# Ledger of designs, part 3: VH-VL binders against N-acetylmuramate alpha-1-phosphate uridylyltransferase (murU)

Target 1, 242 residues: N-acetylmuramate alpha-1-phosphate uridylyltransferase (murU), of Caulobacter vibrioides (q9a2m1)
Amino acid sequence: MSQAPKIAMVLAAGLGTRMRPLTNDRPKALVEVAGKALIDHMLDRLVAASVETAVVNVHYFADLVEAHLRAREAKGLAPRIVISDERVQALETGGGIKHALALLGEGPVFVANIDSIWIEHAGAAVDAVAAAWDPERMDVCLMLASTTESLGFHDTGDVFLSADGLVRFKDAGEIAPLVYVGVHICKPEITADGPDGPFSLLPLWKRLAADGRVCGVAPEGLWMHVGDPQAKLAAEARLAEA

## First folded at step 4 (VH-VL; framework fv_ozuriftamab)

Design b46 (from z2 with heavy chain N54Y)
Fold by ESMFold2-Fast, scan of step 4:
Structure b46 (fold): chain C 242 residues (1-242), chain A 118 residues (1-118), chain B 106 residues (1-106)
Amino acid sequence: as target 1 above (242 residues)
Amino acid sequence: EVQLVQSGAEVKKPGESLRISCKGSGYTFTDYYMHWVRQAPGQGLEWMGGINPYSGGTGYNQKFKGRVTISADKSISTAYLQWSSLKASDTAMYYCARDWGYEYFDYWGQGTLVTVSS
Amino acid sequence: AIQLTQSPSSLSASVGDRVTITCSATSSVSYMHWYLQKPGQSPQLLIYDASNRATGVPDRFSGSGSGTDFTLKISRVEAEDVGVYYCQQYSSYPLTFGQGTKVEIK
């Protein structure tokens, strides 16, 4: 019995090199899909899930990201934006959360990548993650999609999901039916013992999952990873049909 | 500092058994997959398989399944590659490599040269 | 199994030249990684996920591409860049490497 998190960590410090030439003069977070910036797609999804504050890390073209987010706020749009500054060094997923710990407060938070877009076929996907969250049993709850209902993610998958919602990360050489699609809930303090520089969440998730502390949900829909210009065009085509 | 240290070179005859090792240090051994990559003399790189040191779960390139065994002892942060019966075609340099995620190998051992001849 | 073909198989460059190596896959790949094996040494990671430089890799190295076609570029090759370059796919098992591109410096 927990309430949905009111705070999200939005990971926007990526270099976007795979998106070139679109990212030559702008960060990946500001690349537009169907006329709306990638970061705005994600922020709108978080707002629909009742998120009130987004902590956004910035690195590549940090001033442009910050200006865009302040302009968004000036239009009266939620959420409230707090900038986590990584201008000196990009810290990756785990390091970015660790760096932002003081800004995230004491409770669980949403964590969202800016390059995941989706079409919902049954209910709100972010709400499904919140509904599955149980802080007594889990430290992380992942939004997952079938490898057959996702574009631009890897075909080998990431995880298996048990009937009671527990995640098992696949073994080396194994094919898993579900892939992580860029939104989760976590206790951000799980990053506190990590190194001070850049590090990935993935090794930490594998350890926690082995201890039975990672859950997942696979809402019905189509998930699209916008990692390069061709994937952007593919996502735009699918969104136009929806 | 992350280090992968492999056992020394081996010279063996066909039919003999062998186990080579790869010891990790400077990181939490059970948080990362360990893979084995082979390089025959004058040839390129070939993936053999990998292990999750936490669970002991393994995956193999079908070409090597049943010919080798991959294992790990997490109490001493060491992964192993083992043959029950070597063949001359097993002559190669063998590397262990750490998998950060998405199956890219960020740290490699120095290699173990295995020579199998009569 | 996804087969990777690198082009060229070998090249000779002068210090300061731009070097371009391509890797073509028989089917679309989700992730492509690049390694350098210097003479007598273990492979080292250069680029992961098509375009991200590994820690400690000089900025003269860059990667690009998606789908079936990927490229590794060295903007101004240095003498220390001698070796064999390998692409490696992550999309299906078994994991596969390209045949390698040998880079020699005149």
Scores: ipSAE 0.012, ipTM 0.601, lowest interface PAE 8.4, mean pLDDT 89

Design b49 (from z2 with light chain S30N)
Fold by ESMFold2-Fast, scan of step 4:
Structure b49 (fold): chain C 242 residues (1-242), chain A 118 residues (1-118), chain B 106 residues (1-106)
Amino acid sequence: as target 1 above (242 residues)
Amino acid sequence: EVQLVQSGAEVKKPGESLRISCKGSGYTFTDYYMHWVRQAPGQGLEWMGGINPNSGGTGYNQKFKGRVTISADKSISTAYLQWSSLKASDTAMYYCARDWGYEYFDYWGQGTLVTVSS
Amino acid sequence: AIQLTQSPSSLSASVGDRVTITCSATSSVNYMHWYLQKPGQSPQLLIYDASNRATGVPDRFSGSGSGTDFTLKISRVEAEDVGVYYCQQYSSYPLTFGQGTKVEIK
């Protein structure tokens, strides 16, 4: 019996303004990199990790995202899709999970951004996160990458990782060696006491990390944040060389 | 209701010590970093440094390292900026500003004007 | 240190005009934030991470850009938008701001 979640929360409700002009007539989730939509890259990675259901929040061009996902299911592709509707108001990362709590069920879930793409150098990266997950020790387990093996992320980094796998978020003005690269496992109920409306996971993660409840793993590979049109072209060039 | 309330204006002579304060309210003080940003008269904004109030860990713009000390007292939700010996070039408006992790400042104090002249 | 240069340094606009402010970095930056400092007031956050509007900021404000060039746009400027606009990078330390763009409303 593995501890690997069978359910993922896929965060697809972003406005994608930084991706203009590519997002003038489509959401960021449907922007193509190497001929495949960003959301499909992430969903395929989650399927490879045995995820059976993806709860996807929608806001900007919500009808297009929903149509794409139904078309994907019609082709016989996993996972099963459940829509979390944020058409009225985008709720950000923490608010999006809190809004979707009833759809996520009991137990831990994967949480995935749609704008991270990577090349694996040693085994499946999402599987490494699942292997590191321990609900007795953790409320959150982050997928991390070295700042030297990542493109389009913060040069200042996000976190330090101890030998025991504990995450410490860097102090103000400090440079950290590792960045969060858009996939984690969490107990989604950690968002239940959050504010109503939009909020970020980051303050909650910092609080949990101070309590020793945030862990991480840094699989070998190259991570690419596809946040803008130049980053899209850079990612496509690197993927073509792989 | 999130508020950052700074100490009042100061008029000092070169060589004097000074500590100014920034009190946070309406949120969990230790969940957010606090930064100090200065603005010399008629000039733009300049980042001085910041602190993690939970750990006490600090980072500085190298220009100010050794010239100022940033500290915080989490028991009273207050951050501090301190000089051991002021110079005329320290004349500026000093702002504290809150950061939840991506080093953008979502709430700012009202500012503390520090004037250093003989 | 990454130096940020804003263009224009100042502008005068009429209510309803489209205003565009550009921020250029000496090296590639991953994220850019924008602030407005109204006369006699503290700076206030407008846009974070190039394109996300801060809470309470009207939708007439938008941000875009990547690499070394970022843009803040006001689709239809209003009298209350007078002030100095600053970009700020989050890519390396020290954190730096642009020199500011003064917007005056005629």
Scores: ipSAE 0.017, ipTM 0.607, lowest interface PAE 8.1, mean pLDDT 89

Design b5 (from z2 with heavy chain E103D)
Fold by ESMFold2-Fast, scan of step 4:
Structure b5 (fold): chain C 242 residues (1-242), chain A 118 residues (1-118), chain B 106 residues (1-106)
Amino acid sequence: as target 1 above (242 residues)
Amino acid sequence: EVQLVQSGAEVKKPGESLRISCKGSGYTFTDYYMHWVRQAPGQGLEWMGGINPNSGGTGYNQKFKGRVTISADKSISTAYLQWSSLKASDTAMYYCARDWGYDYFDYWGQGTLVTVSS
Amino acid sequence: AIQLTQSPSSLSASVGDRVTITCSATSSVSYMHWYLQKPGQSPQLLIYDASNRATGVPDRFSGSGSGTDFTLKISRVEAEDVGVYYCQQYSSYPLTFGQGTKVEIK
């Protein structure tokens, strides 16, 4: 019933501590994989899914991130960029969305981390998330990948997926077959009742999943999490083989 | 201040094993990748692979994968390149080089000449 | 793999001459770096990311270019600049170098 979101929240305010020395003088979002900044990889994927506006939160080296995004726009590249300023304090995933609520409009949005890169084996992965989205049944729809078809994510997994597309988060000590790979659709207002400072989306997702309001899809492909310098090297090697 | 010091020249016969080394000093060894670059006599430069000394994770040029092993011992700030069975075609100068982050090499070792002949 | 072709393969220059070396890639390259290997020595970094001079490199060295075509220039070559110059790409693995340009001083 609903069409794909035209707005994305792009979470670029991370400190990049585990990417050192690459992040000593630049933010993680501007670290490059195969000659292209991590944020540009994600923005290009969102554009391919018809996203028209990206709201990008900034904190660590915020001026460099803004300059990069304005230079990207000057080259004629979509999407339109709106900056959500977190220079005073990084707000984490949930706090970042709550802080940006006035910029995200009234409908569902894509939410994307900047450190996920992938190779598609059957159709566009972001489009698969949009196709699965149903606001009458869902508050969140996660893009998932098998632990056997992902690199640099947790080997213990994050979630189980039912035949109906419902997500169950694993219990402590349990091994789950699927990982969250950094893209989802949500109703951003789910963050409105969160605290005024930093907070994670994960406790909110677990509560919503218990109520049957979190769904997921696992598109065919290989997913790569670029969380440290070794993962960057590994991702570049796999991209060269594709 | 930053120095990469490599082990001395080696003369070997085909089929022999060999390990050469590269010791870093003047910087935090685990903060930088270490790469190996080969140069056959009278030829140009060829990238072989690299290692993250902190994790031990490696990446290889497919041409050399399975032919050599790259490793590191962070307790002594040393990276290694190893062959289980040398061939005459392995005769070359071998350089280690430090990775600044965009896969450009800002500091290089002095080189280790490996000669493999019958 | 991205193949890099340098031109010329070799040249002879007199002290004070302007030297131009080009590097052509089979695919678009986001990052191109340049190295100098002096006779009997290890390579040393000259230019990174097409146009940035490495620490300690004299300002007579400059780089330019984007896409598939990159250029290294020496505005006034000196005797100590003799050696082989290599370009190197960072767009994908495996990392690749050009075949080298030999610069001799008369």
Scores: ipSAE 0.000, ipTM 0.401, lowest interface PAE 20.6, mean pLDDT 87

Design b51 (from z2 with light chain S30Y)
Fold by ESMFold2-Fast, scan of step 4:
Structure b51 (fold): chain C 242 residues (1-242), chain A 118 residues (1-118), chain B 106 residues (1-106)
Amino acid sequence: as target 1 above (242 residues)
Amino acid sequence: EVQLVQSGAEVKKPGESLRISCKGSGYTFTDYYMHWVRQAPGQGLEWMGGINPNSGGTGYNQKFKGRVTISADKSISTAYLQWSSLKASDTAMYYCARDWGYEYFDYWGQGTLVTVSS
Amino acid sequence: AIQLTQSPSSLSASVGDRVTITCSATSSVYYMHWYLQKPGQSPQLLIYDASNRATGVPDRFSGSGSGTDFTLKISRVEAEDVGVYYCQQYSSYPLTFGQGTKVEIK
């Protein structure tokens, strides 16, 4: 097994249109859940997993995101923040990583969405992904949750997981038991041959999974996707009772 | 460039079999799902089902399950929609459409008009 | 199955007008997509996942919404925008489309 990544790519460049009206005057990353900004929830999880540097892409209300992150650093909070500037054009998940390649250094990184919050039932979820990571066997290792123990994700699911940890993406019209919940480890260079401009990681993951290069782990817990105002209220209710 | 080219219009009688095709070019055929979408004369769009051309795995709208077969031949980058016994109610425009993974259809074929009448 | 209802069913607009089309679902939808079918043509993708413009789609088109209510806006309609607009959900199978909104340009 290799060492856990010390660098994370935090994907914060989304437009947040599904969160309107909460995102009319602020980016999704700064929407508060239970009194803490979405980006701070994720950064705190990454710090708990020993991440030392977060490369954060910015687009919508980029200046507000940067100001928040610099204020966070000024309070003495880890991780160190490096801004990946996408003010001109949002590049989506794959394009965002490709654009940030020079900032991510050599070796595997965590990649994290800012809109996933969870309650752990057994051990630290991010640590479980790190423990499963093996660069000789895999190019990507996904954090997964059961569709029955997740809120705000699609009911069709994303993937099947084999006994040895390999991911199979579902076929057209198929229902899968597990969803991707917004954290993974990857070799960021897998994006290098992607198109210029915006593109999604999903087609790349499907190709890699067909080659047996995508792993997954489903830690015990409850996952909450904070994708819209109703989901925010639901997440706050669950956190208040945790 | 990405293109989906469908077979030509068909005029059939009830009870006849038919297979229509959709050939992809300008991309890696097995990287994308292919779906079939139906449009009855003067009506809106209706999803019929889709296929993963790499595995051959299929999913159907229950309304069409058992009445049509979706298949693909990845060696010639072609998807198929087949009826063993056509009905007059099968009269429609049939589109194939490519799916990148979130069940949105980024490229569509030009359509195959199927007319079934006695 | 999730039913999608579009409003209005049809409209007539002048070049330069702002056009708003809504799509209402019978239950919460995770992904909503929008298509335009021009007369005599195949549908073409306009917006995917509520708000992302497809490649080559002009910035006058925008999408928004979440849960059960989604909106497609054309900030300044042009003559070539005539056609039928469809919303489509991906939250559960079967995939479903709205009934369509016909946009005619004066």
Scores: ipSAE 0.304, ipTM 0.732, lowest interface PAE 4.6, mean pLDDT 90

Design b53 (from z2 with light chain S51D)
Fold by ESMFold2-Fast, scan of step 4:
Structure b53 (fold): chain C 242 residues (1-242), chain A 118 residues (1-118), chain B 106 residues (1-106)
Amino acid sequence: as target 1 above (242 residues)
Amino acid sequence: EVQLVQSGAEVKKPGESLRISCKGSGYTFTDYYMHWVRQAPGQGLEWMGGINPNSGGTGYNQKFKGRVTISADKSISTAYLQWSSLKASDTAMYYCARDWGYEYFDYWGQGTLVTVSS
Amino acid sequence: AIQLTQSPSSLSASVGDRVTITCSATSSVSYMHWYLQKPGQSPQLLIYDADNRATGVPDRFSGSGSGTDFTLKISRVEAEDVGVYYCQQYSSYPLTFGQGTKVEIK
């Protein structure tokens, strides 16, 4: 696809407090699920979608994350890794992208959390996001899953999706059928006018969605959020059954 | 600087109508949800409901649904909480609070004390 | 509705003491947030999503936990920390708060 990004921003700078004790001596990105580190699960998915470069932000146990990624490259594995250094302060989702703007280039990019794992039931999920992307119509395109086909995400959901692919964020107190599951495509420059320091993408997405600039796609599959040790065990059990 | 400024204290009789307000400043009002949280005298916090100021869409705690109306006027960056007929049990401090995302409240108004007595 | 129970309901601490407050939910929750209400003031956000300090919150405050059990810690309490602490869940509607933990400094 001519519109598919070749670059991904991989958000790996989280503290992983919910994963303790597993994260007492390691970052969440290096916690293993089914014998493979969380960051490797996501990088492998991005490679399958033809991503050539991953910009990875680092903070908590940054040296361990960098060593792991360099060892991965030494084995001949794609993608090429570029480190975005947040050792002094973690900048959250919006701040992390804003800090990395010079590394992300001029085009749209994939943005991926490291704690989402999934089982595909119909085609490659990341490719579905790329196929839905249209820079004339949208600034953000979210990978979504039904609340009934996801484990470890919240029951209230995040969004509604129209027949033509437009996202509406749920109103306060409303239950929505779909959750954001940790992969999207965006124009990274949407973060350029954001505040200095840490900030979340969520308020920006709500503003853009109100303008009709946020789209989404809900590929068939089962999504698992690996947010704590119990969720790790649950994900391993489900992967073993697949 | 982000601020939420609420209307002043009210003393009302049972059966009277009332509308209290919460005006946002220092940010784009339509980018954030606004919620109302109640605190009865000497008690803890209780979520009443919220609104998306851009769409006007609302969600309520079922305990308060039909008893109050939440609305907003985005042209003046103001959210409202309204009663058509007050009861003595509505006596409480009422706070508005801004929703950053995932239903946590990063900025709060100073509160509006509503006293309903016969 | 998910009920949140805080422990203890109240405590008295001296400046410099470690304070630990727990919040237990009747069902597993996805997100837990913590607030401080100082006497005569509006609540203020301390911690969101279990472990993230809000802007301007001193690093003596920290949060942890997942599932049904969450903890707020103050490593060395200061006189300014007096007030009522509330946990709040975001997992299902209605949104609910704990009953509060009153912290007094003597």
Scores: ipSAE 0.040, ipTM 0.628, lowest interface PAE 7.1, mean pLDDT 89

Design b54 (from z2 with light chain N52Y)
Fold by ESMFold2-Fast, scan of step 4:
Structure b54 (fold): chain C 242 residues (1-242), chain A 118 residues (1-118), chain B 106 residues (1-106)
Amino acid sequence: as target 1 above (242 residues)
Amino acid sequence: EVQLVQSGAEVKKPGESLRISCKGSGYTFTDYYMHWVRQAPGQGLEWMGGINPNSGGTGYNQKFKGRVTISADKSISTAYLQWSSLKASDTAMYYCARDWGYEYFDYWGQGTLVTVSS
Amino acid sequence: AIQLTQSPSSLSASVGDRVTITCSATSSVSYMHWYLQKPGQSPQLLIYDASYRATGVPDRFSGSGSGTDFTLKISRVEAEDVGVYYCQQYSSYPLTFGQGTKVEIK
């Protein structure tokens, strides 16, 4: 029986250019949806799943992100915040984790994008990922949603899920029923052999999935990708109906 | 260093068969999808289809489905584009391109010029 | 199929000029990518997912946009930037490219 990870990597170093004009004078992480910053939505979800420490990478408007997170801590709110500094160069998803390896400790971690918001229909979604995690069988466990229960994600999908919980990434030109919705558990050391500088997790996930080392779980709910101003308004409308 | 090296130019007659190749090196061939993109003389880019070299699974632009076959031999890190019967309208530059993820092409082959004339 | 229309279809710029190219889709697009094809060369990736610069691409290139409207900007064009620029969508199959924008440097 493995325990849920107590540490999360929160990926907040994106440029937010799709969110303009909302990101002209602030980072995407601090754009508000329904009166709460995107990073706070994700941190609150991680706290509800018993995360104790969040390692947050910063790049675009890094000082504003740090100030916000320190103000959050000053209010007595969990989790503890550790900053992974990428001010000189943004390192993408894989490079960001590799850069933060010394800060992530020994063992599996949650990894979370700041631009995914959701409505839960059956229990806590992050807890479902933790419950599915098995370090003997997997190196990565993805939180997934049906393409029919997600807004702002691509209609072609990302993956198929087997009865055993194993992920297969779709073939070129194939339509898949499930999309990755921005939260996973991984062994962060899988990035150690990656290139220096920026790189994506996607090729690594495809290789690990081919080896049967990537699992997934699709909790019941509605997922919303807040990638642009129209998607922000759409997410706010759906949250108001909940 | 990642490289995609394509086979040389071809001059064919209508009705002839042809297979062109794209060999990947400097990376794990099965980790990335491979796509074929066509460019008719003086025209823009047109997606033909792609393959997952690990599974052999393929997807096609409906315009080309049944007219071409995409395949790969992972033991020699090579993808193929094949015609059973060429037409003059198949005259074009053909590129292979590696899919980094979400169907964006980070490395491209040098192109194979196929000329089909009577 | 999603049709992509680029504007302008061609332009002539002087070194140091700001160049703006737009790409309009017939329906909302999840992912938009940009390529440069220099004369006699294969296309090369410039921008993926609307705004991220590909490895080795200079800071003078930037991308933005969402939904149906996307923009590629070159803040200070250089002589080596001559070529045809293409947008490409990934939202549905078939994958489609814009018709191209030819950029000439005088």
Scores: ipSAE 0.261, ipTM 0.713, lowest interface PAE 4.9, mean pLDDT 90

Design b55 (from z2 with light chain N52K)
Fold by ESMFold2-Fast, scan of step 4:
Structure b55 (fold): chain C 242 residues (1-242), chain A 118 residues (1-118), chain B 106 residues (1-106)
Amino acid sequence: as target 1 above (242 residues)
Amino acid sequence: EVQLVQSGAEVKKPGESLRISCKGSGYTFTDYYMHWVRQAPGQGLEWMGGINPNSGGTGYNQKFKGRVTISADKSISTAYLQWSSLKASDTAMYYCARDWGYEYFDYWGQGTLVTVSS
Amino acid sequence: AIQLTQSPSSLSASVGDRVTITCSATSSVSYMHWYLQKPGQSPQLLIYDASKRATGVPDRFSGSGSGTDFTLKISRVEAEDVGVYYCQQYSSYPLTFGQGTKVEIK
């Protein structure tokens, strides 16, 4: 039985161009949904899952993100924050993890995007990912949602799940029932042999899935991708109803 | 370094069969999806479909499903687009394009001009 | 199918001008990509995922937008930027492109 990760990589280095005008003077991570910054929504979810340290990459308005996170710590709020500096160049999902390897240690970690918000219908979603994690069987475990129970994600889907929890990424032009919703557990060393500079986790996940090393879990709930101002308003409306 | 090299121009009559090719080099062929995009004379771009060369799994624009077949041969890093019976309306430039994720096409072949006339 | 409409259909610009091209979708889209097709050449990727510049693409190109409305901007157009610009969505199948915006330089 594996222990849940105590460390998370929080991906906050995005430009937030799709969130304009909200991101003209602030990073996407500090855009508020229902009165709370996007990064705080995610950090609170990770704390509820017993995460003790968050490694946060920063790029766009890096000083504002860093100041916000230090102010959060000053209020006595977990987790402990470690900054991974990408001010020179944003490195995308795979590059960001590779750049942060020395900060993440040797064990599995949570990896979280800052723009996913959700309503839980059957227990804590992040805990469900931790419960599904098995380092003997997998290198990656994805939090997934049905395309019918998610807002702001693409309706073509990302993956299929087998009865054993194994992920198959859809083929070109195929429609899949489940989308990746921005939280996973991985062995961060899978990025070590990736290219220098920016790169996506997606090609790496596809290779690992072909080897049977990517698993997933679809907790019951409603997922909302806050990718633009309209999606922010839609998310706020759904949260007000809950 | 990364190149997609397509087969040469074709002149055909209606009813004839045709297969055109797209050979990838400078990268691991099976790590990327390959798509076919059509451009009729003087017109814009139209997605036809794509293939996962590792699995052979294909997806088609419904407009072209049943009219063309997309396939790939991993051993020679080549993708194919095939018609069993050409129509004059198939006259177009055909591009192959590599898909790196969320179906954006980072490298394109030089194009194969197919002319179908009697 | 999601239909993409670009505006303007064509424009003529002088070197150094700012060029703005818009792309409107009939439904909200998660991903929008932009391509340039220079005369006699295959298309080339400029912008992916609304705002990310492809490798080798100059800083003068930028993308923005969300939901149904997306914009490509060229801050100071150069002679080499002549061609047809296409937006392309990835939110539902079939994948669709806009009708194109022809940019001519004089």
Scores: ipSAE 0.081, ipTM 0.657, lowest interface PAE 6.6, mean pLDDT 89

